# VHH binders against q9m2c9: the designs that were tried, part 12

Target 1, 358 residues: q9m2c9
Amino acid sequence: MACIVEDPQRAGQSNETQIALISGVPDDISKSCLARVPREYHMAMKCVSRRWRDFVCSDEMCDYRNEFNLAESWIYALCRDISGGVFLHMLNPFSSRRSWKRINDYPYIPMREGMGFAVLGKRLFVLGGCGWLEDATDEIYCYDAAMNTWFDVVPPLSTKRCYFACETLDGKIIAIGGLGLNPNAKRTWDIYDPLTRTCKSCSDVNIVPEMEDSFVMDGRIYIRGGVGGSSTAVYSASSGIWERMDDDMASGWRGPAVVVAGDLYVLDQTFGAKLTMWCKDTRMWIHIGKLSQLVMKQPCRLVSIGNSIFVIGKDCSTVVIDVENVRKNKMNGVMVCSSIPKTWDDDIDVISCKSVAI

## First folded at step 1 (VHH)

Design n7 (framework vhh_7nfr_2)
Fold by ESMFold2-Fast, scan of step 1:
Structure n7 (fold): chain B 358 residues (1-358), chain A 123 residues (1-123)
Amino acid sequence: as target 1 above (358 residues)
Amino acid sequence: QVQLQESGGGLVQPGGSLRLSCAASGFTFSDYAMSWVRQAPGEGREWVSSISWSGGSTYYADSVKGRFTIARDNVKNTLYLLMDSLKSDDTAVYYCARVTYTVYSGSYTFDYWGQGTQVTVSS
């Protein structure tokens, strides 16, 4: 596989171009046209020519699609099978025939506990983790959603971590706390910048060794961990300071969390499954509705796209909750939702879920 | 003032070996990933190999994997490319480049380049 190198020193050299992307059409117009094609057809476009494949897989295409406000968020679920093999399922939520599809490209990723899962642009990252017979690792694996390919080698974390918080904020991956033989993992956090590959390591007493959950809201990273998930903290990127989480807000964080249009939703799994929302104005949790235990296998993961929350069960069976529709019927205690069945791909477990926009 | 200076190129027979060096100055070398990029006569630039800022990860183009080894010395601010089992198709000008952007193997953007060193593989 030949890679294309982007050379800024070639900018301003005479325009000697290769074979045109579209015969008789300037490349800049062709690229604008190709960028407007819906994401579902991008695989077919890659079969037209090397130049089309290179453009479709490029950051330039992503830049055009973002400029035209055409980016589509699709859901990726990191799964493991009974043999410990790791793979991805993918869901296009805009398809009329919504169904999970298995990604055929498989990396050699050892099955590890406490791995981080992060998204930057069109790429998914799997970071860290530990095994029964091995300490925490610094290994990172990367999947490119535009190329539909795993990459074998990615620069490692600066610190070996497992059971850590892993979030993206301001174009960087932030790895917080965790366990391991390396003392630098405990009560420390690293900012990994893939553009510069620089790492900064800081420490704070509010960081707990073992993380259970985290989320990003309003430029802040919220973490929960420790015995019984009772220790919480908030990092403010703008101030660079760790603070205590609002106690009332923390008391309702009893399951997986997701942020939709700036509002925090939590699937409270304490007795059954209840979708709740944190109301910033009143500083109270409000009950949205209940999910049947018969349709969801715990632990569940949450992903938001537009006004919808996708509740993804352990077996990849999915319930889609329309937040706008739920708000309309909130007083009746009835949630209007739809379902997406799992694909039967042997016995599988969902480890983590993220959306990737292309 | 960032400066990259390549050396070690020359004429070698097929199956031979060469060691290229790149001396870096004007920046904190250990903070940046580095790459080797080549340009054969009449062709575009082709990425050959990259090494992470720490030296902990190395990446190779399929055409050179198993034959070339990239290495760095962060104390001496020097990047190396050890080339073994050279083929006529390896004939090119080899450039040392500082990486600005990368997320995965084989996708790199560069902000500074050396002057290049010529490698010719011919009997």
Scores: ipSAE 0.000, ipTM 0.130, lowest interface PAE 19.5, mean pLDDT 77

Design n8 (framework vhh_7nfr_2)
Fold by ESMFold2-Fast, scan of step 1:
Structure n8 (fold): chain B 358 residues (1-358), chain A 122 residues (1-122)
Amino acid sequence: as target 1 above (358 residues)
Amino acid sequence: QVQLQESGGGLVQPGGSLRLSCAASGFTFSSYYMSWVRQAPGEGREWVSSISGSGGSTYYADSVKGRFTIARDNVKNTLYLLMDSLKSDDTAVYYCAKRPYYYGSGRYFDYWGQGTQVTVSS
């Protein structure tokens, strides 16, 4: 289907009722200038005019920033308070004064356990879960990080599920397994396409029914679950088949996992907190360092940005670990740390964390 | 001042077709997702369809997929809903709705039209 894309400059010149983004400057040049402004100033830019607000919130600006390597990854933590209210905290890791900030716009998300949390482009998705008096749900909630607004109309999952694996792969959200009254949930997965907003269900006997953890590496989804966390499986999107995980690799998966520059890192929380890395060449786990249990309130969540791992405690207290030297030189026992204080609300619990690039 | 004005509703027989229009003004129409939302008598609001600012992406509720087509004309600032193979269950007031696009907007649709009545009966 052929689409004619209008020249924005030509359209602006032909319509005298339209106001220029910057007086005396062509819109294309104005947009290039605005798109190069650091993300920390985007909120202030939204206050300048409606046209600036519209551009700053647009896919056009996000696409430009990604194309020219200007995009900044900020961390979003999905939290709940003592009343069961669900909300987001945000961290700008590039700020000279790094601190968690609460996001004031929040939906009516019921208090749920076992929810999925996924990111695609500038949007965060909260999927599924179950409650004290509620069976598993198929509901999806969406937050746009450029607009700073929650959407109330999102098509649901094909299957109601909680305590499932939730990962982003090939531009889609994949929800695997989990619990629910529907017996098929244990052996199925949903492929949710946010571009078309459609959901498709698949099934396979190799799916672990009770999920504890998952990660994406090299175009594959790794999952761990079952009684005692002893069962693992690997899904390959390119081939559409389920594979067995390397037994040596699986034996070291004893806590939350994160992938940094193609390498797997695991925070082993069995006796304190020990950061380890899987070395593909030697097929061995390399010990990187230890974190004090007095500093980190477990369970912890991991997010990677560049060469750094952000270890986020239950209370949002955060430790930043630089793993550049480990990746470059295969060094062990050496770890560079910095810290970011917890939020002022001691009664919050971090449910999940993701980074969003804008 | 944002204004959304629907038209094209009416009485039609089952299996018939209707074309709804929504004239938009007071904002940069091509920059916003636009949606159709309907409400049947005694029922809650039901999302029907959405279209991206450029028109490159369209989304439909399962109940209307394959029968309805959402379209827009950014030169005329007009949103359309082409409704084919109409059923009695499609009887509702159809609202043109604008999605929030900027910070400080509500978590719901920020503007609605006044609605246009569609009645499917013999």
Scores: ipSAE 0.000, ipTM 0.139, lowest interface PAE 17.2, mean pLDDT 77

Design n9 (framework vhh_7nfr_2)
Fold by ESMFold2-Fast, scan of step 1:
Structure n9 (fold): chain B 358 residues (1-358), chain A 121 residues (1-121)
Amino acid sequence: as target 1 above (358 residues)
Amino acid sequence: QVQLQESGGGLVQPGGSLRLSCAASGFTFSSYAMSWVRQAPGEGREWVSSISGSGGSTYYADSVKGRFTIARDNVKNTLYLLMDSLKSDDTAVYYCARDYFSEWLYGMDVWGQGTQVTVSS
């Protein structure tokens, strides 16, 4: 007769992964319930238990909220104060008491010009830039909006660059062109995949040098740059080919651009501040309405959420424009506007703005 | 006047232990979650640990898990950080902070002056 030998790995340890999130409720039901709680309560939820905190901060919660259309779009502004400190402000645009709030996590990000700002999922990325006595950098900084914390170990770009186009497309960050001591930076781009933490570099002689503005529309990256913003180019992700921009479309790109429900809007700064829309059918720019320059301090940044355009001034004063009626053709040329005041506690400049769905 | 005052820092050898205290005044201490944040020389601020208002939930940075214990005494209005198995990389100014919950922001709105912890032979 043989003795029984037990497998120590199967002898039984506590199944910690089976500890209930909510007593008497299966974890799948509990997670579904927790995912439906509005974001404003998520910080309080993190204080209930370690398992609630871990779930609230997890990709799983983000996946639930996205799958069931529960994700809330918040605006994040990358700002600098009078001392040159770099920090984030955030805004819930659908709050009844809309106001900009400073994020109080304190990583040191050096004051740099020409930095890229990009969003993927719940994470915000700050890339590149240059200083008065510093060449362009390849450094990347990452902020997780669900964890409300910065990550200090992020792999760099393949090429040091500043004043480059920085857009997200197909789950990747694409950094195009820019300036630096490396002359090849002007005609190269990096495709950064934050999931694998890898960066691929490509090159094309038709790349616009220094960038002033860019946007993504219909799977293409549109860029404008060079002296006086006179040079434009279009990158098609599906074909991997650089295309020529429509001349009539390019001629109307005279200020910051944003895409709302597949349509291009530009805040035309020629002869004041006018919101215009590119009509694909007629290949003509349509006047939507005029904004007072006394209210908006340039340079302005544009962010879209739903059918609204948020015009964010240099001092973070914000004008909200509802463009829902434009396509209905019932109220052509009529803009519905509201405002959100600048912060009085901080003397700040807005560098870039992005919306995050979380 | 709302105030936080840290104490208990000092010089300790690697592998040693320290207990930090933070005395809170001017607010209802038990109604707020509290945190410890540290800043090493030449570095940015790093979150270390948090505790819920009741003391029922505690959270730790990966760098200190298993070595540090956060605790509070709501009768004495005092926050504690018990630091075991100290390493040279734990050398920093340690700040006590009151967690702030608004409708739109999680952060820290009241900070102490800090207490210096130096881990060195």
Scores: ipSAE 0.000, ipTM 0.109, lowest interface PAE 22.3, mean pLDDT 77

Design r1 (framework vhh_rezetamig_d1)
Fold by ESMFold2-Fast, scan of step 1:
Structure r1 (fold): chain B 358 residues (1-358), chain A 120 residues (1-120)
Amino acid sequence: as target 1 above (358 residues)
Amino acid sequence: QLQLQESGPGLVKPSETLSLTCTVSGGSISSSSYYWGWIRQPPGKGLEWIGHIYYSGSTYYNPSLENRVTISVDTSKNQFSLKLSSVTAADTAVYYCARVRGSWYPFDYRGQGTLVTVSS
């Protein structure tokens, strides 16, 4: 199931499970204390003992941190370097030394186009894709951000796909449409459930084959694709049906999208980079601000953490925009911006970005 | 000057195990910066990634081949090997060993290739 580095000299953990996590302290209190340690020190905690490592890597640790409102969202960027290698870069946005760090852990992901990138809990998934020498694939690669390791074997998708929509909804990964050798694949979607490690395939004639972009908002999956990116569709989880997207809303979807506190933001990259917000009250797009395309290398990716939008350029140069005051005041007022430098290797191209809370 | 050289029988009978060895010279296989892998090209088809190995022994295999493939490393001889069991005519290909820094396709160096024919 997972690549776990264990002490090869130990045959089991019976003696460790019988000893206290912290000498003289009950385990429930010890776990509460360990859960309050900032995420940046979790790697060091794994080196203390196997019991500490097991707790830090456990769902129990994540449950404690969520209950105490201690979970920290870190940004993971799926990148490609000049050699064509695919790897992860990671950013701790709350660190005093804000910088992108490369994750050099194995396995190396095959270089493919049209891959899906999804987050579920503490895990990152890379799904599907195709290459110049390879038809569409059903392979899935999984990275556990708490264990800081890749899984050795991950069950594949039910259908081989590339250039598809990939979103998480209701604890599952949903892969919609895309290209594949099977003609029916273009009108299908896969629901991958990591709890059961199963993948189910569904079909609907309203699913467009080639996807450009997607997002989740208010229990709905929004997709955009087809020739020129002109076809849109919305899946409503509550009704179980596919609906047409509001034409006014769809007209402003001209770049990467992100949802912050239930509001849709789009970075319009058509002529430069303009951050816009969809106002449900007026059914109009509101201009929030403009970013220089000379400073922010396009294409950009968007990730939200709290009330902030992280605009990540192709070289990992990052601009942080605070939209709390913008949202409340509905003004083109002063945006609070900060910046995070690009990686020292500027031959890196960002493919996709997600945040993982631990 | 890094060099990779494949060696092994050029003819294997159906149902038997295909065994190849890659000898690395001009560089150490015990490097934390690289993985060592096998790639094949059947006649008239594209390249197919078989799998690769880290010097610690950690292996990663193409899911379509994983039940038949074993890759191993011998750091004392600066070699790594491929075993492919239950071969059929579909396994006839030119087999390459390679040094891998990233994904299956971009490899820094590869051997000249060795043709393996599966025939009775």
Scores: ipSAE 0.000, ipTM 0.132, lowest interface PAE 17.7, mean pLDDT 77

Design r10 (framework vhh_rezetamig_d1)
Fold by ESMFold2-Fast, scan of step 1:
Structure r10 (fold): chain B 358 residues (1-358), chain A 124 residues (1-124)
Amino acid sequence: as target 1 above (358 residues)
Amino acid sequence: QLQLQESGPGLVKPSETLSLTCTVSGGSISSSSYYWGWIRQPPGKGLEWIGHIYYSGSTYYNPSLENRVTISVDTSKNQFSLKLSSVTAADTAVYYCAKFSRPGYSSGWYFDYRGQGTLVTVSS
């Protein structure tokens, strides 16, 4: 908000008060300037005026930042405590004070297992899940990372699901398979667009009912699940067809997976912890390096930002692997890593992690 | 496609043993990593877990019912059964047989298939 100082000589005229984002600067230039401010200052910008808050929280600001390639990816961890609380923790990986911070704005999310966690634009979605002796739910909870608030009302999924694959592809959330008393949950998928109505698709025999892990690479959704996690399937968005996964590729999927700069990485924790990469050209798994088994509490979650993999342990203790530097500078197969400690003493478990670009 | 169907008497007298059988079709009890079991819903109350069994014979029972409950599996008939002894009016409920699973990263159990349910009334 801006104030105009009235000239005493004009007291007899109609006073038109024009609210400008930046006094003396046209709004289009002001928006361009505000969009270039680093994300760490966006909370402070929201405190300047209502118009600044509205712009910072708007899709327009997101569009400017994407157009100018200024978007910064921050990590959000969906956590639960023993008291049945589900909430978000956030990490700015570019801050000199790299520390996890609890997000205090929350509706109470019921304590559920097998929930989907997905990112679409500036928003985080928590979908589905089940409780003990409760059927799967179709409920969706949405957190806006630019507004730092939860949405009160979100349209539900078309099908109740838990332990399903949940991925973002082509601007939509795709929920695949899973469990539930509804027979349509298994071997079916829902395409959820929060801007439009949810669409469901027909069942396919290649869909694994129980999902343990999934990832998106090269316009395809890879899923792993079923009995003992031994079943895999691939959905090709361009063809709309379900395919069999490469057997050699599937054999190396022995832990949490993440895609870094178009390449698949897997953290294999069978004997200690080691990072491996799928080489598309040779169709072989390549050993990247080892981590100490004492560093990470399982199950770990992986998030990539640029050329770095953030290995987030069950207690949210985090190890950062610079994949480019490890490939160039490793000695005796040992990875050089930095660490980010947990900042709380409460018994919490990390359920899922995603990065959100703003 | 997997189907579960309960069978047994709809009326049981107090102090007698309730016996129900679940027939599984469209899938094998012994070819699965799943557990097979029973849940019930008394009139006006929520679901109550009774117990479940692995095809090898390993059983898990609700502690409040464990001294009265026996669940058994017959892989040759693709069936599993519930016996609940010394029944009272409090055992009146709709009984469901169900398929239970525990995915790799989960600490809990849940069911993703159940039969249509069978009403069992305990009355003299």
Scores: ipSAE 0.000, ipTM 0.285, lowest interface PAE 13.1, mean pLDDT 77

Design r11 (framework vhh_rezetamig_d1)
Fold by ESMFold2-Fast, scan of step 1:
Structure r11 (fold): chain B 358 residues (1-358), chain A 120 residues (1-120)
Amino acid sequence: as target 1 above (358 residues)
Amino acid sequence: QLQLQESGPGLVKPSETLSLTCTVSGGSISSGDYYWGWIRQPPGKGLEWIGHIYYSGSTYYNPSLENRVTISVDTSKNQFSLKLSSVTAADTAVYYCARLYPDEGWFDPRGQGTLVTVSS
């Protein structure tokens, strides 16, 4: 089941407003019933009628499910292989048969390094990047997880970028710094607003020039950069103000970061894989435990769903850690609640992972 | 093992109708809860969904193409077909037929693809 993003100005769009969604049932009640169906059945629902398809693909259904805490977070991994491009793998963590599944098994997006990967609502965005024979790009690609289709066109970034910070905050995608042929790229950031489909450029001479990693916590974007050393910065999108990061907090940021229930977790990958947590009260890093390199192929990526951290290896092999249980035991050692096997595809590398709630 | 294979002319003149057929082997179109569809990739661009069909005959089309697209199924021949009318140079693409998984929302398996060039 798939459908293309519909441009409101395009001719030929049909809406069957005269036909009831469910015979004998008012549309408002029908929509409430349909919106409560578990996500795994949404594809089958799209097959019932065009009106059901339109509703299932709509922002109305997505908004309803979010409002009533019905939304289910599934994990999407942006992967790259040596054969010719990038593609998505998807994991339904609520499935009894939990396994990674390839989406769009033919290269859609050119093979690029330093791409941004962001989630906004039901949509996944792939931004920027560069290639071995290609300078940095401003191209944006968008996949709608409810429609299971790629957008026909997406407006580009204002500046060509690779190896930049890419985060979602306050309903917008923020792309900060990075490298490009324009020497000012490292001192600029783009704010992409999907409601208006516009990209606005901002600049400041104090921006960190080289981006290695970033995360969002408490309404702020935390950035780490600098190949020859540690340089950190904190950006508040609401105020537009740049701040200095806590030095003690910055010293422990040595790998991918994820925020769970307001707490920062970092997987330190410099000498093995060590999960640590930043304790705001004591301003100290707490070592939680280690993961075996025989189990997890580095570099790993982190995604949180509820109280769980999904540690995703470069081959998509995944370990699930329940942080509530880790806290209760107050012990050294990583408590693995479950594991999910790697994909059947060989020679893939996970570039980034995000969860999409529908 | 399930295999899909596209067939049809590789060259179509502007304003004519593009016609492609997908032959399914190693499985039945009427078996299982699957949809059968068409996707395309123009040179230098991404994939675009064209439409799909259920073996009972229910069809769903990309709104951007729906006035020009007809998809049909022949369960006795284990085939499904695409007709795209009034073609232009913008319809030049590699066309793929594929099976859709209703529970998973992805196109797999798909055929090898067939290049259709629209030129005079």
Scores: ipSAE 0.000, ipTM 0.153, lowest interface PAE 18.0, mean pLDDT 76

Design r12 (framework vhh_rezetamig_d1)
Fold by ESMFold2-Fast, scan of step 1:
Structure r12 (fold): chain B 358 residues (1-358), chain A 126 residues (1-126)
Amino acid sequence: as target 1 above (358 residues)
Amino acid sequence: QLQLQESGPGLVKPSETLSLTCTVSGGSISSSSYYWGWIRQPPGKGLEWIGHIYYSGSTYYNPSLENRVTISVDTSKNQFSLKLSSVTAADTAVYYCARGKTYFWGSGRPYYMDVRGQGTLVTVSS
């Protein structure tokens, strides 16, 4: 699909139901003022009027907030419970009373294994997966974090996949490997672009059928998978080719990974939980600190916001680690951490976590 | 003012293809801000989304109907059309064409409609 510019002369807006956003203030100034309101009040703003709701939910609101450098990254955890429900928990890390909140909009998402979880702009995507009585699917579910609603209809993936690597890079979702009835899926990768619906499938011997973990760093996608998680590969966006991962770097990838301010951190889960950092200059792993595996339920998920790593346990209990001092090399081996309790919901499992900036 | 008008046969035989056209007047179909689609209401049932199309030609279909449905757009005639193959008595319904507001490549609710046609009854009978 080509990029299409809207004709301004045909882009009519109904004025019959429109009133001023703020009495006595021009709409353009009103919009800049509303955009400066902290994200935690956006739900309340939607209750003021239909015009406020429409603006808060709009791309225009997002554009103003980005222009003013006001965007706030909040954490979304995709969870399932024992009764078979799939739902989102949300955390505002900037709140003085940090607490996980369950999102009450519950579309029916089938309980599937090996689903992908990705973020583009203000939207969360749940992709693919398989069931015990269902082969891999191409279904996609989309949640809009500004509207706080799930979409009823989302175009499917070009290829049915489960247990695949799922990352966003350059405004696109990249799905790598996975299992399915299509024998070509096992060693292929697809680029999903919601605007153009682009699909490009290439195979590489370094792509294993079953993926365990992945991360994006310096315009590259790093993947780990296979038996025991010993197989690694790197996708280079600039060259469009697959590269071999540095063996020294790969040897330290023994748990979930996250990138903070351009540096790779891994929670090494061998004999407990140890936070380590890859030092690019020395090509060595640096031990940062240790967390108790009895407090953090594995598998853990990692999300970075600013200079902090949020370690989210299977039950949604969270440890926040400030790595600013590590990055500035002020104190070797000292972790500054705080905790956020799990929700009161019993027997929930965190499937995946992402941050969404609004 | 924008107006949508359905046209096509009111009677279709089982196993044949149902073909309907929607003519758009008072506005252009060539807009990135809108999608154009078909919904139907079988007797005694609620509204069912069939599918929708962008002026670019990108289509999205109800999974329960996707192997029988084709929606196309003709920007030169300011029209879009529905073809539903292998019809049965279960396809008897009032068919509506509609315009919806786009959000993110058009993944908005199937029933979120800015403008809708008056509807045309299609009966599937031998």
Scores: ipSAE 0.000, ipTM 0.113, lowest interface PAE 20.0, mean pLDDT 76

Design r13 (framework vhh_rezetamig_d1)
Fold by ESMFold2-Fast, scan of step 1:
Structure r13 (fold): chain B 358 residues (1-358), chain A 121 residues (1-121)
Amino acid sequence: as target 1 above (358 residues)
Amino acid sequence: QLQLQESGPGLVKPSETLSLTCTVSGGSISSSDYYWGWIRQPPGKGLEWIGHIYHSGSTYYNPSLENRVTISVDTSKNQFSLKLSSVTAADTAVYYCATYGDLWSEYFQHRGQGTLVTVSS
């Protein structure tokens, strides 16, 4: 991919104990070459040397790959088995055979409902939740997708929460509303900063206690919750204030939401399962296509990669929908590109899904 | 109540332009509620979308056909038309005009009875 030449600086330092990433090649060129290797080979690269492992796991490599548009988005599904064991499944959408694979590193995450799932950079966060013997928790668990390991300890949230909205905005995790025994929690939200290891709590009357869904679009967090999912609100990062959602836009939010290239898509489950898109210019919902409720195991999760929407069922069976034609203003029909079967027991529940770019 | 009726020659020679017209009755082609489209079905094959037009004149074409297809509206006659240039035997099909309630719907709301167009010398 790159032209590799001998570094005069390296030659001038031949009497030092400095170890090169690639023998006979300057480190800056070596790093450029290593950063351009497809993600599927990164595990093998970690086995070459300690210096390769350290670089592959580094923020430097992740930042380089993001800067030069080399990053690959893979899908991570947080799953629970019948015993209450929690684990991650991973899907490489660029693989010749698209199949879900179980991640072997297992954290001890107790059986909990209403957990938050967030992505920040190369890391996945599992936050909050409640159980049979717990009202709500503030515990956070973190998985590093570049290292393929769980962190030992992560600082907790400021407020114990379950069934809350969980989004990433401006390099921070924002946990909004939810249920808990704290009487002040119902109208509060937490800003968690993993870099400073701090959590700030805020409050606002527009926040509803129980959340059903949320999404980020155009620097804003949209939330839906309350009785029958009828309460909506929007957080504007630029103003730091909660605002009312467009009523026409809110009326079409009848199922899981995903943003693809700046456009909002919703799987409307009111009467069947219909994929719809919000058209900002006309302020109307556009019907894209119908999915069979008999084939999709609800509740479904949506993840976007490029021009594709991955509809992930409760059992991890997945339907891939290509919406490129909608974006190109061409009618070629909604194209279901592929289906990805489940590869394990029917009793597995998908809790949440996110994509991580490395 | 909305009705669509196709009209045009049933036989077209190879390399010539196929021209079809759809007459709308029971509704207005200037309605913002509909996209006005053409679809076809070759013998023994499924339906193939050709293109849509909106009352504003905005057109959306099948990429496989876009270099050969033109759809236009005539609001004074309450009609819309299809022109498909450089036809070959592969263009032999039953042609339908249809309406769609939204831009990207896979399903038409109304369609005509269809007209068979045979491309032969």
Scores: ipSAE 0.000, ipTM 0.096, lowest interface PAE 23.4, mean pLDDT 78

